# Ledger of designs, part 4: VHH binders against o29008

Target 1, 271 residues: o29008
Amino acid sequence: MDREEIKVAVLRMEGTNCEDETVKAFRSLGVEAEAVHIKQFYSDMIRFEEQRSVFDYQCLVFPGGFSAGDYIRAGAIFSARVKSVLRKDIEEFIKMGYPILGICNGFQVLVELGALPGFDEDKPLAEKPEMALAMNDSSRFECRPTLLKKESEKCIFVKNLKKDVVMFPVAHAEGKVVFPSGKEDEYLERLTSNDQIVFRYVDEKGDYAGYPWNPNGSFYNIAGICNATHTVFGLMPHPERAFFGYQVGRREGYGDGYCIFRSVVDYLEKL

## First folded at step 1 (VHH)

Design g08 (framework vhh_gocatamig_d2)
Fold by ESMFold2-Fast, scan of step 1:
Order: C-alpha cells, then sequence, then structure tokens
Structure g08 (fold): chain B 271 residues (1-271), chain A 119 residues (1-119)
C-alpha cells in the first residue's frame, strides 16, 4: 500500500512511557503514527473524534515503559484490558497480515494474550499463555546496552537488517523467557524449525554467554521471538531507544533500531 | 554428554584463599560454556562466575576482583580461584556445563563442593 495509507497506533495507558519515542521513529520514516489510549478503542464516553478502531491502523505497537516496582501490576492490568476489550479485533488484525510489535512489557502483553509464541497460523491467539517472562535471575532492574545476534530471516521486522549483531538497550526487572517445565526442548525445536527466534543475547565475541551478556537469564539466550506467520514480534530490548545515532553515542545518523522500524514500513508498502 | 566432578572445597578463614576445580569427562568439553554457581542454606542457587568457549568471563558483582574463573581444555577442567574470602561466600559450589543459556536450563551439573568461611 501507499505510505500515505499507513497509520501506526502506539498504545498508551496510565503509567506507560516510550510511546513518544516510537511515534517519533515512525513519523521520521514518513508514515502517520500516533499514541492511542486504550480507552479510545472501547469507550463510548469519549468525544467522537477521539474514538478509534484497531482497523484504523496497519501496525500496532505495545510499547515498553513501566517502573520496575510497577511492572507486574501495570502489565497485568494492560493485558487484562486488551484481553477483555480487544482480543477478537487483534485476532482478526493478525489474520489480515498486519504487524504487531511488543517492546519490553509490550512483549509480556503479547505473551499473556497468547499471540507469542503463536505456533498455530489458524489461531493467532492461544486460549492460555504458552510461555512467560519471569523475574531476572539477578533479581535486579537491568538497564544497559545489550548485543543481539539476528537468528531469523523470515520475521518482517528484520528484513531490512543486514548486520549479524545489533546493540539495543534493556530496561526491565522481568525479562527472563521461560517455557513450560518439561516442554523446553519441544518449544525450542518448533521455534527454530520455523524461524521464530529473532534475537539472542551474545557477548562481545559473538558467543552465546550468560550474565551479564544475557541480562535476565532467558532460556537459550532468547531476546525476542515472532509468531508462526512472522508478523507479530516481541522483544525485551528497546529498538526505539536505538533508532537515532545520538541515542547510542554516535554524532549523526541512525542506530541499529532504525532497521526494525524501516522493515515494518517496507513490509506494509508491499502489502 | 558431560559428567562434572567438583573438588577443592573446605574450611577457610576470612581473608583466605581457596581454589575449586571441576573435572569433566566426556567428549566436546571445549565447546561448552562453563560456570560456577553457589547455594547457601535456605537460599536459591545463584551464578558466581562463567567462562565461554571463547574465553569471555562474567562475574556476579559481589565477587568481582576477588574471584577468577579459568579453563584448561587440554585437562578438561574449569577452576575458580577465590581470594579475600568473606563469611557470606559460605555455600555449596556447583560446576555447570551448558551449550547456551544460564540458570535452571543448564545441561549438566556436578554434585557440589562445600566451602565454609569461618574463624
Amino acid sequence: as target 1 above (271 residues)
Amino acid sequence: EVQLVESGGGLVQPGGSLTLSCAASGSTFSIYTLAWYRQAPGKKRELVAGITRGGSTVYMDSVKGRFTISRDNAKNSVYLQMNSLRAEDTAVYYCAAVDYGWGEYHDYWGQGTLVTVSS
């Protein structure tokens, strides 16, 4: 589709932040993007001109941004609201091939909706969560750059990414990817066979290493995954904080996060 | 397949030093990331130090500058040199060998060796 037809919704509720960084990233690429409070999708009590439908947009972003102390409560409230009021619309949105990005606590929302790992192409949202994001093994809020190796060629969010290793910052207390006990090998085989593992944490030599390189102790060093159709992507690190060169200590140009957002725009232009 | 056996644990005075050794049997030792974990009575097991097949190291904050992890692929061994020991270092120390990841998803664990720091 034409770029002028592309609109991105960056979801907002009480306590979220980073939505402005994501909006700015998309707008810098020439597409319309706006922060949308979740109430705009379901409340009849707000002004008509402020009401929205999920289908007014071609990409949804569930942004990062709750304080470490509020993550469990705020993420659970956000997930419950999405399940209650938007589940059916989001399922249809995914079936239509429109992309969804979940960053940090947004990744947790996609997990709790059953959108990730999203093994069944015919059922975009599972009945029950099939994985979790647990407390960091360090029991600490981790806030620093991480190095990530690109593992997938099919995920629409990394089609524009030519580098093997990228640097995105993390800022979370609960980022540890865990799978159901006794099912880890089964999940790993399914995810790897279908190119659903998108990024894995690595050290400065490009090796899969533990803490601090794997900041949370995630299984298999997983930093981000996508669903079976490769259009729903969740990751703990923040590509929107690595979009501009100045965000990552460079004097000009773009950071590694640029390619994530450019890939989405390229995908939608070809849709 | 790798089997791990720890040794070198014992009683040591505060400020003292101790070297733990972990001997591995099996093929492909050189490809594993190796780690030392510890577990104090009534506490969860925690990562102390790790070393990748490439030689990159990681340490928990409370042991940085005091502990050093090293490996000898020719001897199928990994070592933890512990200096300036403190009472809070008292724990059972476990050797682990993993291909990828850390924590409860380690492929192979040793039986543990007790380190007691007391005067």
Scores: ipSAE 0.000, ipTM 0.125, lowest interface PAE 20.9, mean pLDDT 80

Design g09 (framework vhh_gocatamig_d2)
Fold by ESMFold2-Fast, scan of step 1:
Formats: structure tokens, C-alpha cells, sequence
Structure g09 (fold): chain B 271 residues (1-271), chain A 120 residues (1-120)
């Protein structure tokens, strides 16, 4: 489709008083993007001109961000609301091949919705969560740059990414990817065989290393995964904080996060 | 080396306004997230407002619509404009800097604080 036909919704439950970095990133690529309060999709109290349908958009983003208090619980509360009011529409959205991105708390939302790991192409949202994001092994809030090795060639969010290793910051207390006890090897085989592991934490030599390079102790150094159709992607690091050069200490240009957003636009233009 | 210096605190009547300023030095100001926290007697220190290096802002629910955080990268300063002040806003207000550029938490440097008293 033409770029001018692409519209991205960056979902929020709590508003922000300034334009989101994710909205700015998409708009800089020539794509219409806006922050959308979840109530705009279902509430009769919203003015008609402000009401939205999920299907007004070709990409949904569950953004990462901090709140005044409980970082991970906010994601669980948001996912419960989404489940109660938008489950059917999100399932149809995924089945139509439209992309969804979950960053940090947004990754937690996608996990709680059952969208990730999303092994069953015919059931985009699982009945119950099939994985979790647990407390960091350090038992501390981790905030640092991370180096991530690209593992997937099918995920639509990384097709424009030609670098083997990128740098995105993390900021979370609960970011450890864990799978059901006794099923770790089964999940790893399934994710690997279907190209669903998108990023893994690495050290400065590109080797899979433990703490501090794996900041939370995630199983298999997993930093981000996508669903079986490769259109729903969640990651703990923040590519939107590495989109513009000035965000990563460069005077001009783009950071490594640029390619994540560029890949989505490229995918939708070919759809 | 890294220094955050708050100013602008004082006594103000309920319904009044105050602007807090934080002058920063010793780091590349434009690359870091800054925040205002407050601590009232007998309470834990809490986030009031934060501003990302890219300009995005976040606020505690009880101050949304009343307080505005802003930054001036040319002056290496962050501000908190406080309107419609209430007795419950009485606290020591602290300016804080994020540990890593491009990320908000953890906060590694704090100013000494500036007292805001809302009373008749």
C-alpha cells in the first residue's frame, strides 16, 4: 500500500503530555502515527470524531515507558483491559497480517495476552499465558545499553536490519524471559525451528555472555521474540530510544533502532 | 563533577504558582533524562514529573494538568512549573539525572532539594 495509507496507533492507558518518541519515529519516516487511549476503541463517552477502530490502523504499538510506581504491574493491568474489550479485534488484526510491536512493558502485555510466543498460527491469542517475564536475576532495576545479536531473518521488524549487532538500552526490574518449568528445551526447539527468536544479548565480541551483558538473566539470552507468523514482535530493550542519533550521543542521523521502524514501513508498503 | 542545583522554592498560598529551576553541570545535558521528585514529611520520595532527552514527559496522576516539566538544552536547565498549588504539594523537591543516556532509571545524581510550602 502507499505510505500515505499507513497509520500507526501507539496505545496508552495513562496519557502523556508530550508527543511520544515512537510517534515521532514513525512520522519522521513519512507515516501517519498517533497516540491512542484505549478508551477511544470502546467507550461511548468519547466524542465521535475521537473514536477509533483497531482497523483504522495497519500497525499497533504497545509502548515501553516508566510510571510513578509499579512498572510491570501496569503492563498486567493494561493487558487485562485489552483482553476484556479488544481480544476479538486484535485476533482478526493478527490474522490479517498486520504488525504489532510490544516494547518493554508492551512485551509483557503481549505475553499476558497470549500473543507471544504465539506458536499456533490459527490461534493468535492463547487461552492462557504460555511464558513469563520474571524478576531480574540481580534483583535490581537494570538500566544500561545492551548489545543484541540479530537471530531472525523472517521477523518483519528486522528485515531492513543489515547489522549483526545493535545497541538498544534496557530499563526494567522484571525483564527475565522464562518458559514453563520442564519445557525450556521444547520451547527453545520450537522457537528456533520456526525463526521466532529475534534478538539475543551478546558481549562486545558478539559472544553470548552472562551478566552484565545479559542484564536480566533471560533464558538463552533472549531479548526479543516474534510469533509464528513473524508479525507480532516483543522485546525488552527500547529501539525507540535508539532511533535518532541524538538519543545515542551522535550529532546527526539515526541510531540502530531506526531499522526496526523502517522494516515495518517497508513491510506495509509491500502488503 | 556532576552537579544539580535547584532553586525557586518558597512559601506560596493555596491556588498560587511557583517555578522550580534546576541548573545542571558536569555531563552532556541534552543526552540525559531528568526528573523532579518530592518528599513530604513522613512519606517516601516519589516521582512528580520526568522528561526524556527526546522531550517526552510523564507525570504523577495528582499533578497532571497542574504541573509542567520542561527543559532548555541550551541553558542546561530543567524546570517545573507548578500551578493551582495545594497543601498536599508541600514537600522538598529534588532534581535528578538518569544514570544512562537514553534511559530513565536508575537515577544516579540528585540535587540537595528545594523546599516548597503551600500555606496561608
Amino acid sequence: as target 1 above (271 residues)
Amino acid sequence: EVQLVESGGGLVQPGGSLTLSCAASGFTFSSYELAWYRQAPGKKRELVAGIYSGGRTVYMDSVKGRFTISRDNAKNSVYLQMNSLRAEDTAVYYCAKAWYSGSYFPLDYWGQGTLVTVSS
Scores: ipSAE 0.000, ipTM 0.112, lowest interface PAE 19.6, mean pLDDT 81

Design g10 (framework vhh_gocatamig_d2)
Fold by ESMFold2-Fast, scan of step 1:
Structure g10 (fold): chain B 271 residues (1-271), chain A 122 residues (1-122)
Amino acid sequence: as target 1 above (271 residues)
Amino acid sequence: EVQLVESGGGLVQPGGSLTLSCAASGFIFSDYALAWYRQAPGKKRELVAGITSGGSTVYMDSVKGRFTISRDNAKNSVYLQMNSLRAEDTAVYYCVAHRTYEYGDTYVFDYWGQGTLVTVSS
C-alpha cells in the first residue's frame, strides 16, 4: 500500500514511557503514527470520537516501560469480556498479515497474550502463555548497550538489516527468556527450524557468551524472537533508542535501530 | 563467560620477588585496559599498576621502580613482576579488565578476578 495509507498505533497505559520515541521514529520514515491508550480499543465508556479499532492501523507496537503494576492491571484488562473482544481482533489482525512489535515490557505483553513463540500459524494467540520472561540472573536492573547477532532471514523486522551484529541498549529487571521446564530442547528445535530466533546476545568477537554479554541469562542467548508467520516480533533491547545517530553517540545519521523500523514500513508498502 | 584467573601468589621474604599472572577469557583482550589492584586487611582496594590497550602504564607511587606490569595479547594474559618486596606489599592482588564505551551514555565494563594472596614475611 501507499505510505500515506500506513498508520501505526503505539500502545500506552499507565507506566508507559517509550511511546514518544517510537512515534517519532515512524514519523521520520514518512508514515503516520500515534500513541493510543489500550482502552480506546475496547472501552464503551470513552467518547465515541476517541474510540479506535485495531483495524484502523497496519502495525501495532507495544513499547517498553510497562511497570509491574501494569501487568497486574493487564490481567484485569484482559478479563473475560475484554479478552473476548480485543483478543479476537488481534488474532484477526495477525492472520491478515499485519505486524506487531513488542519492545522490552512490550515483549512481555506479547508473551502473556500467547502471541510468542506463536508456533501455530492457525492460532496466533495461545490460550495460555507458552514461555516467560524471568528475573535477570544477576538479580539487578540491567541498563547498558548490548551486541546482538542477527539469526533470522524471514522476520519482516530485519529484512533490511544487512549487518551481522547490531548494538541496542537494554533497560530491564525481568528480561530472561525461559521456556517450560523439560521442553527447552523441543522449543529450541522448533524455533530454529522455523527461523523464529531473530537476535542472540554476543560478545565483542561475535561469539555467544554469558554475563555480561548475555545481560539477563536468557536461554540460548535469545534476545528476540518472532512468531511462526514472522510478522509478530518481540525483543528485550530497545531499537527505538538506537534509531537516530545522536542516541548512540554519533553526530548525525541513523543508528542500528533504524533498519528495524524501515523493514516494517517496506513490508507494509508491499501489502 | 568472562573469567580472569590469577596465579603466582604466595609467601616470600622481604627483598624477594614474585611474578603474578592473570589469564583472561570471554572478551576481546586486546581492546581492554588491564590493572592490578590490591587489598590489605582493614584497607580499601587500591590501584597498584595499570596498562592500557595501547601499552601505556601507570603505577602507584610506592611501587614505582619495583613493580612492572606487562601484557601478552596473543596469550590473553597480563603480568605483574614484583621486585624488592616489602612487608607493606602484603595483600590480596586482583586482576581487573576495564573498558569504557560511548553509546549515547558512558558505559563501563569492569571485570574482576577472584584474587591471589601475596604475603611478604620472614
Scores: ipSAE 0.000, ipTM 0.146, lowest interface PAE 17.1, mean pLDDT 81

Design g11 (framework vhh_gocatamig_d2)
Fold by ESMFold2-Fast, scan of step 1:
Formats: structure tokens, sequence, C-alpha cells
Structure g11 (fold): chain B 271 residues (1-271), chain A 123 residues (1-123)
């Protein structure tokens, strides 16, 4: 479709009022994007001109940006509300091939919704969460750049990314990817065989290394994964904070996060 | 336009204390991580302590429990309180600003450095 037909919704939770770099990133690519409170999708108490349908959009983003002290709880609450009011619409959205991005707390939301790891193509949202994001092994808020090796060729969010290693900042207290006890190897095999591991933490030599390079102790150094159809993507680091060059200490141009957003636009133009 | 100016270095006896100060200008101080690095003659710079915009801190193992990093956003300043100083702490100490707003960094990702302040620990 033409870029003028593409509209991105960046979903908001109650009590979060901050600048959204994700909206700015998409708009800089010539795509309309707006912040949308979840109530705009279901409440009759919202003014008519502000009411929305999920199908008014071609991409949904669950952003980061919650307080570090309450973000896992906030994500679980938001996920429960999304499931109760929008489950059917989001399942249809995914089945139509429309992309969903979850960043940091948004990755937690996608996990709680059962959208990730999303092994079953016929069931986009699982009944119960099939993985978790646990407290960092350091028991600390981790706030620093991370180096990420691209592992996937099929994820629609990395099709425009030609670099092997990118740098995105991380800012979280709970980002450790964990799988059900005794099923870690099974999950790893399934994710690897279906090209669902998108990024893994690496050190400056490009080697898989522990703390501090793996900032949270995630299993297999996993930083981000996508679902079985490769259109739903979640990651703990913040590509929207590495979109513009000035966000990463460069005076001009774009940072490594640019390619994530450009890949979505390129995908939708071909859809 | 970004400037970092260190002060507070000097000569102290082993077991003594010093407070280093770094005055920052030319950017929104409260949103950046700041760090103290040190460099002894003939050695590479090493991270001593860091403080993120949210107040989280990190310390080099050899200074843990002896040094305390803090910030005063109203004064655009970061401080390093150094207690129980040892001869091995002798170095030029540098203040540095992270390249990322709202996040911290390791040694290789700090973009602006001050001129340094000399700390000499000797009897």
Amino acid sequence: as target 1 above (271 residues)
Amino acid sequence: EVQLVESGGGLVQPGGSLTLSCAASGFTFSTYALAWYRQAPGKKRELVAGIWSGGSTVYMDSVKGRFTISRDNAKNSVYLQMNSLRAEDTAVYYCARDIYEYTGSTYDYFDYWGQGTLVTVSS
C-alpha cells in the first residue's frame, strides 16, 4: 500500500505522560502515527472524533516508558485489559499479517498476551503466558547501551537491517527472558528452527558473553524474539532511542534503530 | 557547547579523603548519566564510578565501599567522595557524560570528557 494509507497506533496506559519517540520516528519516515489510549478502542465515553478501531491502523506498537519500579505489574494489568476488550480484533490483526512491535515494557505486554513466543500460527494469542520476563540477575535497574547480533532473516522488523551488530540502549529492572523449567532446550530448538530469535546480546568482539554485556541474564543471551509468522516482535532494548543520530551522540543522520522502523514501512508498502 | 570541568584534586596521605566535583554546562544535565574515570601514567583510562539519570550507580570493585558517586541536578554537578585513599588510587580523574539520554554506558560510549584533575596519594 502507499505510505499515505499507513497509520501506526502507539498504545498508551493510564498515568503515562511523556514524549513518544516512536511517533516521531514513524512520522519522520512519512507515515502517520499517533498515541492512542486503549479506551479509544472500546469506550463510548470517549468523544466520537477520538474513537478508534484497531483496523484504522496497519501497525500497533506497545511502547516502553513505565516507571522502573512498577513496570512488570503495569504490563500485566495492561495485558489483562487488552485481552478482555480487544482479544478477537488483535488475533484478526495478526492473522491479516499486520505487524505488532513491543519495546521493553511492551515486550512484557506481548508475552502476557500470549503473542510471544507465538509458536502456533493458528492461535496468535495463547490462553496463558508461555514465557516470562523476570527480574535482572543483578537485581538492579540496568541503564546502558547494548550490542545486539542480528540472528533472524525472516522477521519483518529487520529486513532493512544489513549490519550484523547494532547498538540500542536498555533501561529496565525486569528484562530477563526465561522459559518454563525443564523446557528451555525445547523452546530454544523451536525458536531457532523457525527463525524466531531476532537479537542476542554480544560483547565488543561480537561474542556471546555474560554480564555486563548480557545486562539481565536472559537465557541464551536473547534480547528479542518474534512469533511464528514473523510479524509480531518484542525486544527489551529501545530502538526508538537509537533512531536519530543525535540520540546516540552523532550530529546528523540516523542511529541503528532507524532500520527497525524503515523495515516496517517497507513491509507495509508491499502488503 | 558541552563542557565538563573537574575540581577538588590534590595531595593526600594514605587513609585520607578527597571530594572531586564536576561542573557541567551546555546540555540538559538531569537526563544524562555521568561517570568518573581515572588514568595512571602509562595505563589506559578505567571506569571508577557511574551514576545514571535515575540515580542508579556502579563502582569498580577496588573502590566499592570506599568511594561514593552522587549528583546534584539543581547545580548541574556530579561528585566523587573518596575515603580511605590508597597509593594505588593515584591518577588523573576525569568526568565524562554518556552519549545516551536516560541511560548509562561503559568506558567506550562516553562522548565528552573534562580536562582531568590530579589525585596524588603519598606519605
Scores: ipSAE 0.000, ipTM 0.143, lowest interface PAE 16.8, mean pLDDT 80

Design g12 (framework vhh_gocatamig_d2)
Fold by ESMFold2-Fast, scan of step 1:
Structure g12 (fold): chain B 271 residues (1-271), chain A 120 residues (1-120)
Amino acid sequence: as target 1 above (271 residues)
Amino acid sequence: EVQLVESGGGLVQPGGSLTLSCAASGYTFSSYALAWYRQAPGKKRELVAGISSGGSTVYMDSVKGRFTISRDNAKNSVYLQMNSLRAEDTAVYYCAKLGWEDYRYGMDVWGQGTLVTVSS
């Protein structure tokens, strides 16, 4: 479709304040984008001109937010509200091939919705969560740059990314990817066989390494995954904080996060 | 070089008020989110309040309605107005910028911290 037809909704979540940077990133690519409160999708108490349908958009973003103490469950709380009011619409949205991006707390939302790991192409949202994001092994809020090795060729969010290693910041207290006890090997085999592991934490040499390079102790150094159709992507690091050059200490140009947003725009232009 | 310098901490009685200030330099201030964290003795560092580049705010449940975070882009400063202070608010308060410049120097810049003691 033409770029002018692409509209991105950046959903406002409890405890989030990163929606403005995500909106700015998409708008810089010539795509219409706006922050949308979930009530705009279901409440008739909202002014008619401010009411929205999920299908007014071709991409949904569940943005990042600050993670600490009382906000550890922010993603789970928001996902419960989304399940209550938007489950059917989101399922249809995914079946139509439209992308969804979850950053940090947004990744937690996609996990709680059953959208990730999303093994079943015919069931975009699982009945119950199939994985979790647990408390960091350090038992600390981790706030640092991370180096991520690209592992996927099929995820629509990394098609434009030609670098092997990118640098995105993390800021979270619950970022540890965990799979059901006794099923870790099964999940790893399924994810790797279907090209669903998108990014893994690495050290400065590009090697898989533990703390502090794996900031949360995630299984298999997993930093981000996509669903079986490769159109729903969640990651703990913040690509929207590495979009513009000035965000990463460059005078001009773009940071490594640019390619994530450009990839989804390119995908939609070809849809 | 990105720097954050906190000020405004001190001793205050329960029910009192304090305003913390954080002066930022070395980057395009208006383009980045900032946050206030605190760490009490024997506790983990926790987010108190955050403010996005666009002015959207987030608050810890225990301070909601009592604390207000704000920013002044012309002065490259972020503030935390703390009202109705409680003994449990006693902590070192840190200003932080979300974002990174060079992996060798860290993504998030932290200030030195300012001590707030709420005591009779």
Scores: ipSAE 0.000, ipTM 0.144, lowest interface PAE 17.5, mean pLDDT 80

Design g13 (framework vhh_gocatamig_d2)
Fold by ESMFold2-Fast, scan of step 1:
Structure g13 (fold): chain B 271 residues (1-271), chain A 120 residues (1-120)
Amino acid sequence: as target 1 above (271 residues)
Amino acid sequence: EVQLVESGGGLVQPGGSLTLSCAASGFTFSNYWLAWYRQAPGKKRELVAGIYTGGSTVYMDSVKGRFTISRDNAKNSVYLQMNSLRAEDTAVYYCAAPYDEFLYGSSDYWGQGTLVTVSS
C-alpha cells in the first residue's frame, strides 16, 4: 500500500512515556501515527470522533518505558483488559497479516495475551499464556546497553537490518524469558525450526555469554521473539532508544533502532 | 541551534574527584537521552555514561561504581560525578545529545569538550 494509507496506533498504557518517541519515529518515516488510549477502542463514553477501531490502523505498538515500579503487574492487568474487550479484533488483525510490536513491558503484554510465542497460525491468541517474563536472575533493575545478534531472516521487523549485531539498551526488573517447566527443549526446537527467535544477547566478540551480557538470565539468551507468521514481534531491549558506543564525525543517517521501524513500513508498502 | 556547554574539567591527582556539568539549550531537554563520552589521545570517542528520559542510567564497565550521571530537567543540565580517578581516565569529556528527538543512540550533537587530566 501507499504510505498515505499506513496508520500506526501506539497504545497508551499506564506507566509509559515512550509512546511519543515511537509516534515521532513512524512520522519521520512518512506514515501517520498517533498515541491511542485503549478506551478509545471500546468505550462509548469517549466522543464519537475520538473513538477508534483497531482496523483504522495497519500496525499496533505496545510501547516500552523506563518508569520504575511494578511494571509487569501493570502489564498483566492491561493484558486482561485487552483480552476482555479486544480479543476478537486483535485476533482478526493478526490473521489479516497486520504487524504488532511489543517493546519491554509491551513484550510482556503480548506474552500475557497469548500472542507470543504464537505457534498456531489459526489461533493467534492462545487461551492462556504459553511463556512468561520472570524476575531478573540478579534480582536487580538492569539498565545498560546490550549487544544483540540477529537470528531471524523472516521476522518483518528485521528485514531492513543488515548488521549481524546491534546495540539496544535495556531497562527492566522483570525481563527473563522462561518457558513452561519441562517444555523448554520443545519450545526451543519449535522456535528455531520456524525462525521465531529474532535476537539473542551476545558479548563484545559476538559469542553467547551469561551475565552481564545476558542481563536477566533469559533462557537461550533470548532477547526477542516473533509469532509463527513472523508479524508479531516482542523484545525486552528498546529499539526506540537504540545506542551506538562510538560516534565520530557523522553528518546524517539513522541507527539500528531506526531499521526496526523502517522494516515495518517497508513490509506494509508491499502489502 | 542545539548547544551543549561543558565545564568542570581540570588537573587532579590519582584518587581525586571532579564534577563535570553540561548546560543544554535549543531543544526540549526532558525529551532527550543525554550522555557523557570521552576521547583519549589516539583513541575514538567512547560512551562513559548515559541517562534516559525516565532517569535510568548506563555506565561503561571501567567506571561503574566510580562515576555517577544525573540530570536536572528544571536547569537543563546533566552532570558527571567522577570519584576515585585513575590515570587512564585522562581524556577530553564531551556531553552529547541525539541529533533527532527520537533517535536515542545516534548522537550528533557534542559540546566543545572539557579536558580531564589525572596525573601527579
Scores: ipSAE 0.000, ipTM 0.163, lowest interface PAE 15.3, mean pLDDT 78

Design g14 (framework vhh_gocatamig_d2)
Fold by ESMFold2-Fast, scan of step 1:
Structure g14 (fold): chain B 271 residues (1-271), chain A 121 residues (1-121)
Amino acid sequence: as target 1 above (271 residues)
Amino acid sequence: EVQLVESGGGLVQPGGSLTLSCAASGSIFSINALAWYRQAPGKKRELVAGITSGGSTVYMDSVKGRFTISRDNAKNSVYLQMNSLRAEDTAVYYCAAEYRFGWSDYEYDYWGQGTLVTVSS
């Protein structure tokens, strides 16, 4: 499709403050993007100009939020609302091949919706969550740069990423990837065989390492995963905070996060 | 849980009048708005008229001056008085109630089963 036809919805939820950064990132790539409150998708009692359908967009983003640790978590409530009012539309959106990105709190939303790990290609949203993002092993808010090794060749969000290791910041109290007790090896095998592990935390030499390089204690150093069709992607680190060079201490140009958003635009231009 | 019960649909001749009624019950949540929607053959569902808890009303352009929405707050009921009916008004009419979802600012709407209005001679 032409770039002018692409429009991205960045959904608003409690505790998010990265809507403007994500909107700005997409707009800098020549793509229309806007922040959307969930009620704009279901309430026809608001002004016509404010009413939306998920099918007005070709990409949905559940954005990252800033947390100081002692906070009210709204991911489960937000995902319950999405499932109640938009379940069929989101399932159709995924089946049509349209991308969904979940950052930090947004990754938690995708997990709660059953969109990730998304093993069943015929059922984009599982009936119950199949994994969780638990409290950090440090039992504290982690806020720092992280180094991530690219593990996937099929995820549409990393097709433009040539580098082996990227740097994205984390800012979360609950970022530990956990799988159901006794099923860790089964999940690892399925995710690996389907090329669904997208990023893993690494140290400065590019080696897999524990804390502090794995900031939350995530199983297998997992930082981000995608669904079985490779179009729904969630990660705990914030690529939208590493989009512009100035965000990561460079004088000009782009940061490592640029490639995540550029990959989505490239994918949609081929659709 | 919210239950919406619609009544008043039927067959009327062009130029005739009809009153639709809807009663909402069963919820402990505050009602943000009550509205009438319709879906005509070959068209998408559209808002006909709405009324907020504060009393503000909204109407689609083609029914302004012909239809009047009103509510009875004590009975959680909404009414649509339809005058000067046209063949183009033939549709299934749905009552909808929008509620606030708990402590969150998120709202959820509930729909009635629909009532058929046929305008023909």
Scores: ipSAE 0.000, ipTM 0.108, lowest interface PAE 20.0, mean pLDDT 80

Design g15 (framework vhh_gocatamig_d2)
Fold by ESMFold2-Fast, scan of step 1:
Structure g15 (fold): chain B 271 residues (1-271), chain A 121 residues (1-121)
Amino acid sequence: as target 1 above (271 residues)
Amino acid sequence: EVQLVESGGGLVQPGGSLTLSCAASGFTVSSYYLAWYRQAPGKKRELVAGIYSGGDTVYMDSVKGRFTISRDNAKNSVYLQMNSLRAEDTAVYYCARSPYWDESGYAFDIWGQGTLVTVSS
């Protein structure tokens, strides 16, 4: 499709209606993007012209953007509302091949919806969560740049990414990827064989190392994963805060996060 | 009491230097991301520099090589050393504790009151 046909929805809850860096990133690439309050998808108390369908869009983003103090409360309420009012539409959206991105708190939302790890192509959303994001092993809020090695060739969000290691910041108290007890080896085999592990934390030599390089103690150094169809992607680090060079201490141009957003636009232009 | 208190602002000549200080109480600066923002007359608020809990730093492109953010864990304070100041650096400078950058206005945990920097005559 032409770029003029591409619309991205960045989902938001009641209490804030400001545009975030994710909207800015997509708009800088020449596609339409807007913050959409979740009420616009389900409430008949909204004016008709402000009402939206998820099918008005070709990409949905569940952003980060909750303060540390609001993280648990806001995220839990948001996940519950999405499950209640949008589950069926999101399932159909995924089946149609449209991309969904979850950043930080958004990754948690996708996990709670059962969209990730998303092993079953015929059932995009599991009945119950199949993984969790637990408290950081350090028992600390981690806020720092991280180095991430690209592990997937099929995830649509990294198709434009040519370099092996990228730098994205993290900012979370809970981000440790954990799998159901006794199923860790099974999940690892399934994820690796189907190219669903997208990023893993590495040190400056490119080696898989523990803390502080793996900032939260995530199983297998996992920083981000995608579903079986490679169109739903969640990660704890913030590519939208590594979009412009100045955000990551570079002299000029774009940061490594640029390629994540460019990859989505390229995918949709070919769809 | 959890708070951030800025100091060090003032009037300075073009080409001069100033050091801004941000004193934290009620929490440990080394455990958080802290950033300096500024807002010039008639312009939106913008990120100037930030320091991550691990010590890595980031800067707005126009201040790279001129400004340096640092912290002193023993004094529980964050600093912004500003060199080669220009008229366009005139702004109110704010210290903020934030888990991330959010120009959209998502709630930041704590903000300082701000300190005025004027680069003129």
Scores: ipSAE 0.000, ipTM 0.139, lowest interface PAE 16.4, mean pLDDT 79

Design g16 (framework vhh_gocatamig_d2)
Fold by ESMFold2-Fast, scan of step 1:
Structure g16 (fold): chain B 271 residues (1-271), chain A 122 residues (1-122)
Amino acid sequence: as target 1 above (271 residues)
Amino acid sequence: EVQLVESGGGLVQPGGSLTLSCAASGFTFSHYALAWYRQAPGKKRELVAGITSGGSTVYMDSVKGRFTISRDNAKNSVYLQMNSLRAEDTAVYYCAKWEYDSSGYLRYFDLWGQGTLVTVSS
């Protein structure tokens, strides 16, 4: 589609605060983007001019930004509302091949919606969550740069990314990827065979290492995954905080996060 | 007490007119957008007309040219002038106050009146 036809919705509700950087990132790429409260999608109480359909957009972003003290509860409430009023629309959106990005708390939202790991291409949203994001092994809020190795060639969010290792910051208390007890190896084999592991935490040499390089103790050093169709992507680190060079200590140009957003635009232009 | 109170509903013949009034109390009226909604039996509540703090208006297509929303900040009131009424306009009409989220974006309704019944019948 032409770039002028692309419009991105960055979802907003009480407790989110990272939407502005995401909107700015997309707009800098020549794509229309706006912050949209979830009520605009389902409530007849919203003014007609401000009412939206999911299908007014070609990309949905669930941003990070819930406070560390209420992370799990706020995400669960957000997910429950989306699931109760937008389930069919979100499923159709995914089946049509339109991308969804979940960052930090947004990754948790996608997990709670049943969109990730999203093993079944014919059932985009599972009835019950199939994985979880648990408390960090350190029992602390982790806030620092992380190094991530690109593992996927099929995820539409990393098609423009040619570097093997990127640096994105994390800021979370509950970022530990966990799978059902006794099924960890089964899930790993399924995710690996279908190219659904997108990023894994690494050290300065590019090796898989424990704390502090794996900041939360995630299984298999997983930092981000995508669904079976490779169009729904969730990650704990914040690429929108590594988009511009000045955000990561460079005088000019772009940071590593640029390629995540550029990849989405490239994908949609070909759709 | 933060409150919206509607008045002016009643029975009217097709082609007739009614003026609905909504009196607001307990908040700084001039700072907020106000709207009129309606709900017919067995149907969802729908926006009829809205007016911003600056006076800009919006209308649903089926009432454009027939209904006019206005406000009087000195009287803390919003009005809906309804002309050329049709049987399809029969509904309970609600006044609503819009609220902005903490980021200054999106208006959502945080306050409703009790409603006023409008019946258009021969």
Scores: ipSAE 0.000, ipTM 0.121, lowest interface PAE 17.2, mean pLDDT 81

